VH-VL binders against Phosphoglycolate phosphatase. Designs and how they scored, part 8

Target 1, 238 residues: Phosphoglycolate phosphatase, of Staphylothermus marinus (a3dnn7)
Amino acid sequence: MIRLAAFDIDGTLTINRSSTVLCLEAIDALRKLEKNGVIVVLVSSNALPVVVGLKKYIGLSGPAIGETGALIYYGEEEIVATTKYSAKQAYLDVLEKYNEYVYGSWQNMFRLHDYALKIRKQYLSKDNEIYSLIKEYVENKYPYIKVGYSGYAIHLTPKDTGKGKALKQIMEKHGIRREETMGVGDSIMDWEFIKETKIKVAVANADPELRRKADIVTTKPSGYGVVEIVEKILDKPP

## First folded at step 24 (VH-VL)

Design k1 (from g8 with heavy chain K65E, light chain G94S)
Fold by ESMFold2, fold request of step 25:
Structure k1 (fold): chain C 238 residues (1-238), chain A 119 residues (1-119), chain B 107 residues (1-107)
Amino acid sequence: as target 1 above (238 residues)
Amino acid sequence: QVQLVESGGGLVQPGGSLRLSCAASGFTFDDYYMNWVRQAPGKGLEWVSEISFSGSFTYYADSVEGRFTISRDNSKNTLYLQMNSLRAEDTAVYYCAREWYNSYAFDYWGQGTLVTVSS
Amino acid sequence: DIELTQPPSVSVAPGQTARISCSGDALDKYYAYWYQQKPGQAPVLVIYEDSERPSGIPERFSGSNSGNTATLTISGTQAEDEADYYCQSADDESTYVFGGGTKLTVL
């Protein structure tokens, strides 16, 4: 029996991969998991307050993972870091040096470990060049920081953390075995946590590489794919 | 209704190979993990192998790992067990079993096919 | 951690209660499952997740799991309950394990 289900938010619980609008049917599906005693974990690169706010207003009692795995929320008096490093110094350095090309994500004022940069609209046609310059600069100067690019934001993240490490810590704390878990996402970046679960799910519009690695690819995209897989998981045994 | 029908059993010499098939009907085959479980004559049940929904993930008992290969063809609703390097200890009735949705229970079993490994 | 131990046989008078035990370290963490097998037939699931009965299994079948020991209980045992009974569970190595089986005799 599945006792824990982990979901990415953007592109997975939303109506599609280009919008932040939640799929209401997917939210109802998560509530059904909660009602059936399944620990639902939201796994995200968003700042922790964003993830915790969503989980609370959805009505989920399980932990939340924010900042690409750097922070786990268990409760108001139990927030756990999975790294002792922060990308803040590297972020401020990049912001000063590359201000012409990038600006900070609005969420950064609420972050401790993982920091995001947005490429200014006028330079989006050269986004890969700008990403490469920033990656080379940061990784040479800050050896414990990795730089990634999602096509929308450049993330500076401590190398010793990630969504998979955070999910595994939650599983250990709750005595949850891999065989009792499901992971659902839309991006190859989600493989990091999905690989730690038994039931490995990609939504229909997920990155091709994630679809190739997953055991199940839903027939519906994003949040509608979440509805599909949750209904299959909750079909009761006789 | 749910039906599982094994085939491909028979007499094989030690070191030989054999391929078992299990034809499934009466349910959506792709929605279930599938298993092989064997029973030596006069002995108890022994789990052999498990395969995930798509076939991407497979698991084996230590006694058969490296010699047996589980596979499935979801377009044909068929489960397979390729058995290589067979030993006398592999002599058994081999059952095809459906793993209950979201559970470790084996809720439907075929009637089995006998594999005999002897000289 | 990889073994489930059952008594090889249990005898009970008709109408009496039979109890079949299954012991193993895995049963602290994982559910027990029970299968009935009559001669020449495939096994049939009779108890799942420690204590649940599938549809069609008589109410006289019940199960429990406490500590390292699961127990299948058959109250009001009838002649048709003569069979081999196997417990099953999972372990930490992604393996399923069956007990050695118990022959229930109704005399």
Scores: ipSAE 0.006, ipTM 0.494, lowest interface PAE 12.1, mean pLDDT 89
Fold by OpenDDE, fold request of step 25:
Structure k1 (fold): chain C 238 residues (1-238), chain A 119 residues (1-119), chain B 107 residues (1-107)
Amino acid sequence: as target 1 above (238 residues)
Amino acid sequence: QVQLVESGGGLVQPGGSLRLSCAASGFTFDDYYMNWVRQAPGKGLEWVSEISFSGSFTYYADSVEGRFTISRDNSKNTLYLQMNSLRAEDTAVYYCAREWYNSYAFDYWGQGTLVTVSS
Amino acid sequence: DIELTQPPSVSVAPGQTARISCSGDALDKYYAYWYQQKPGQAPVLVIYEDSERPSGIPERFSGSNSGNTATLTISGTQAEDEADYYCQSADDESTYVFGGGTKLTVL
């Protein structure tokens, strides 16, 4: 029986991977999971206030993971940092050197550990090249920072944290074994936490690499895929 | 500097028991999954056991399941491996290894302690 | 049980490129990791997640994974690179699996 289900947000709970609009059916599905006793965990690289705000207003009570795993929200009085490091200085250096190609996310004002960079519109066609350039620069200068790219933003994250670590901590806190968990995502970056779950799910429009790795690939994209997998899980006998 | 130092190895008869220890330093011990990996003389590496941050979850290779017990004392920064019902095929250098965050890599290893099971 | 297969030995002349393969079904799903082990020493992680290098590992070390086969490549091989090399991955039970190891000889 599944006791915990972790979901990426961007591209997973939205109507598609090119929109930030939530799939309302997916939200209803998550609420249904909680109603059935499943702990629902939102996993995101967004700033923690964004994730917690979303969680609150859509009616979920489970933990929330923000800043690519650097922060876990368990409740109003329980926020846990999974790292002691910050990528702030690295972020500032990147801005100084590569501001022609990138700019800081507005969310950085609310970030503590993980910092996000956006690629300027005129250079979006060269996003992979810019990512590679920044990755090489940052990881060479800051050995304790890893650089990732989700397709939405470039993230500078301390190496001693991540979505996987955060989920593992949540699992241990609640005494939930790997065998009792499900992970759902759309990006290869989500594999980090998905691989730590029993039922590994990629939505239909997920990155090809994630789809290849996943146990289940939904037939419907993004949030509609979430609806599909939730229905499947809830229809299974305990 | 990260350091892992194994101890407790030695000669033991078949059917006997032995307890290995791994003293960790230079990092926040309870922030990592810890593992035992062994290597028989002249042979390859074999994963033995893993333990979660607080010790709530433990995992074992089929070859040692039911005979070995992994544990940890985070207050002492120490990892343990209780080995019971030892067999000749358990003869190996036993390494303490730290799991890299968010991966299945072992980024730091001790120098190992030799366990010899022989009559 | 999940198995990873490596060639038992590979020989290369100094300055040449060494390639060590690792094959197994697990590699279709999980990343490959590579370790270098010199005589009397503990293993050292040289590649993680197929192609990433830990800090301190020379750039001449690289990794790739295609299908069910991972490859460790050492360009410009040096005498000091002579060692045993082990590939490692995971299975669906989240257990670790090692290849049989490859002895790299620098001629």
Scores: ipSAE 0.912, ipTM 0.950, lowest interface PAE 0.5, mean pLDDT 95
Fold by ESMFold2, last read:
Structure k1 (fold): chain C 238 residues (1-238), chain A 119 residues (1-119), chain B 107 residues (1-107)
Amino acid sequence: as target 1 above (238 residues)
Amino acid sequence: QVQLVESGGGLVQPGGSLRLSCAASGFTFDDYYMNWVRQAPGKGLEWVSEISFSGSFTYYADSVEGRFTISRDNSKNTLYLQMNSLRAEDTAVYYCAREWYNSYAFDYWGQGTLVTVSS
Amino acid sequence: DIELTQPPSVSVAPGQTARISCSGDALDKYYAYWYQQKPGQAPVLVIYEDSERPSGIPERFSGSNSGNTATLTISGTQAEDEADYYCQSADDESTYVFGGGTKLTVL
């Protein structure tokens, strides 16, 4: 039986990939997992307070992963960093040098390790060129920082952390084997944590690259796909 | 009704090859991990191999790793075991077994197909 | 490698309780599963996840797992319960292991 289920938030628990509106049916499915004793872990690049607030108001007792894996919330007196490094200095440097092209995410005031930049609307047609320029600059000057781009935000993240490392630490702390786990997401960037699980799930509207790597692709999109897979997992053997 | 029917067994010389098939019906085949389990004459059960839903992830007992290859074709509801470099100790009845959602339970078994490796 | 140790045989009188043990270090962390095999037949799952019965398995079959030892218990043993019984579990390497089997004789 699955004893731990890890879920991305944006594009997975929402009504679709372009909205932050939660799929209420998916939230009910997560509460069913909780009621059945499954540890539910929300895994996100959002600042930790966003993830922790969501998990608490849903009624989930499991840990939460924020800042692309850099922070794990186990409880009010147990917040654990998975890295000693911070991208803060690189982020401030990029803001000073590339302010014409990018601005900081509003969440950065609540971050410690992973920092996000948004490309200004007037430069979105050049987004890959701007991303490449910032990546080259940062990775040469700050060799302990990696730069990624999702098509929405540029993330500056310590190289020694990630969603997969954070999930593995949770699994070790709770004595959960990979064979007792499921991971669900919508983006190729979610592969990092999904690959650490036994049951590897992509929602129907996930990136094509994630769908090719997953072992299960749901028939419904985003949060409606979460309902589908949760119902399948809670279906008891004979 | 759930049915698993193995085929492809027979007499083979040491060093030879065989390919086993398991035809599945009565359930949604690609919802399940599938396994091969064997039983030498008069002996106990021995797990051989497991394959994930899509076939992307495979696992083998140490005794067969490098010689056997598990695969599946979900469009044909069929599980396969390619057995190469066969040895006398591979002589056994080979069972196809269904595994429920990573629960480690083999809830349905075929009737088996006999593989005999003898000179 | 993981080992699951079962007694080679157990004998009981009809109507009495049979207990078949299965010992191994994996059972402290992982579930036990039990299979019944009659001569010339495929195995049949009788207990999963330590103590759960599949549909169609008589209530006289029960299971437990305490420490490193799982036990299959058959109360009110019937002649048709005469069979070989195998325990099974997993290990840390994502592989599966069966016990050596126990022949239950009903005399």
Scores: ipSAE 0.007, ipTM 0.549, lowest interface PAE 9.8, mean pLDDT 90
Fold by ESMFold2, last read:
Structure k1 (fold): chain C 238 residues (1-238), chain A 119 residues (1-119), chain B 107 residues (1-107)
Amino acid sequence: as target 1 above (238 residues)
Amino acid sequence: QVQLVESGGGLVQPGGSLRLSCAASGFTFDDYYMNWVRQAPGKGLEWVSEISFSGSFTYYADSVEGRFTISRDNSKNTLYLQMNSLRAEDTAVYYCAREWYNSYAFDYWGQGTLVTVSS
Amino acid sequence: DIELTQPPSVSVAPGQTARISCSGDALDKYYAYWYQQKPGQAPVLVIYEDSERPSGIPERFSGSNSGNTATLTISGTQAEDEADYYCQSADDESTYVFGGGTKLTVL
């Protein structure tokens, strides 16, 4: 029986990978999991207030993971950091050095540990080259910081944390074994938490690398893939 | 090769109805948003409607909302436009267009089907 | 709500550089897309995301977007470039708009 299901937000619960519009059918699917006693965890690189706000308005009682795993929300008096480091200095350095190519995410004013850079629209066709340049620069100069790219933003994150570490802490706190878990995402960056789950799911329009690693690839994209897999897991009676 | 073939155009009186079809081939139809774009004779392009992968979300230009209904049948690789309460200003060539994945560009277009609304 | 303004026509001599403008407030934040349409034919995408050229589009086609104005540039214009050109923009919502179109005449 699945007792915990973890979902990425952008590109997974949205209507596609290019929109922030939520797939309402996917939201209904998450509510069905909640009604059936499954702990639903939103796992995101967004600032914690964004993730917590979303989980609350959906009606989910489970914890939320923000800042690429650096923060876990269990309740208003129990917000847990999973790292002592911050990427703030690396972020400010990159912003000064690479201002032509990137700018800071509006969410950074609400962040403590993980910081995000957006690639300016005129350079998006060369996003992997810019990502590689920034990754090499940061990881050589700041040994405690890793650089990731989800297709939405470049994230500078302390190396001693991540989506997988945060999810494992939630599993331990709730007494949930790997055999009782599912993870769903659209980006290779989601493998970090998905690999910690039994049922490893990629939505149909996920990165090729994630689709190759997953146990299940849905036939529908993004939020519509979430509906598909949730219905399969709940084993609807005839 | 990607192909989009529109059909169902013709002459209709004001207040009448027509149903347009667009047969798709050469790509995975379910992976793409699909669009209708029209062009009145001697005039420019006007976006009409968009439909999501599964058909769960539909969007319309103000000029057609409430009168036109976009739909798709993924098992038949076919896009539809049901046009009701037709007006003279709906006279146009109607193009079926594929949205280039996550780029908001219309990268493949059909040759169009002419709809003429005239008394 | 988005409005994109193009000149109705542009004329150039063969071999010269043509520039077609597209102005609108949305272009400060959102990408411009360009389509070529020859008489009796469907439109063809020639520039996407301000300045990118799809495979099969000649190098003489280029694009830019600065401030509220996008520009399609055709270097070394040829007779076959004579066509109508439309700009288009989109936002995070599924609302799209085309400019009014520009007839390029190659004399």
Scores: ipSAE 0.006, ipTM 0.425, lowest interface PAE 15.6, mean pLDDT 89

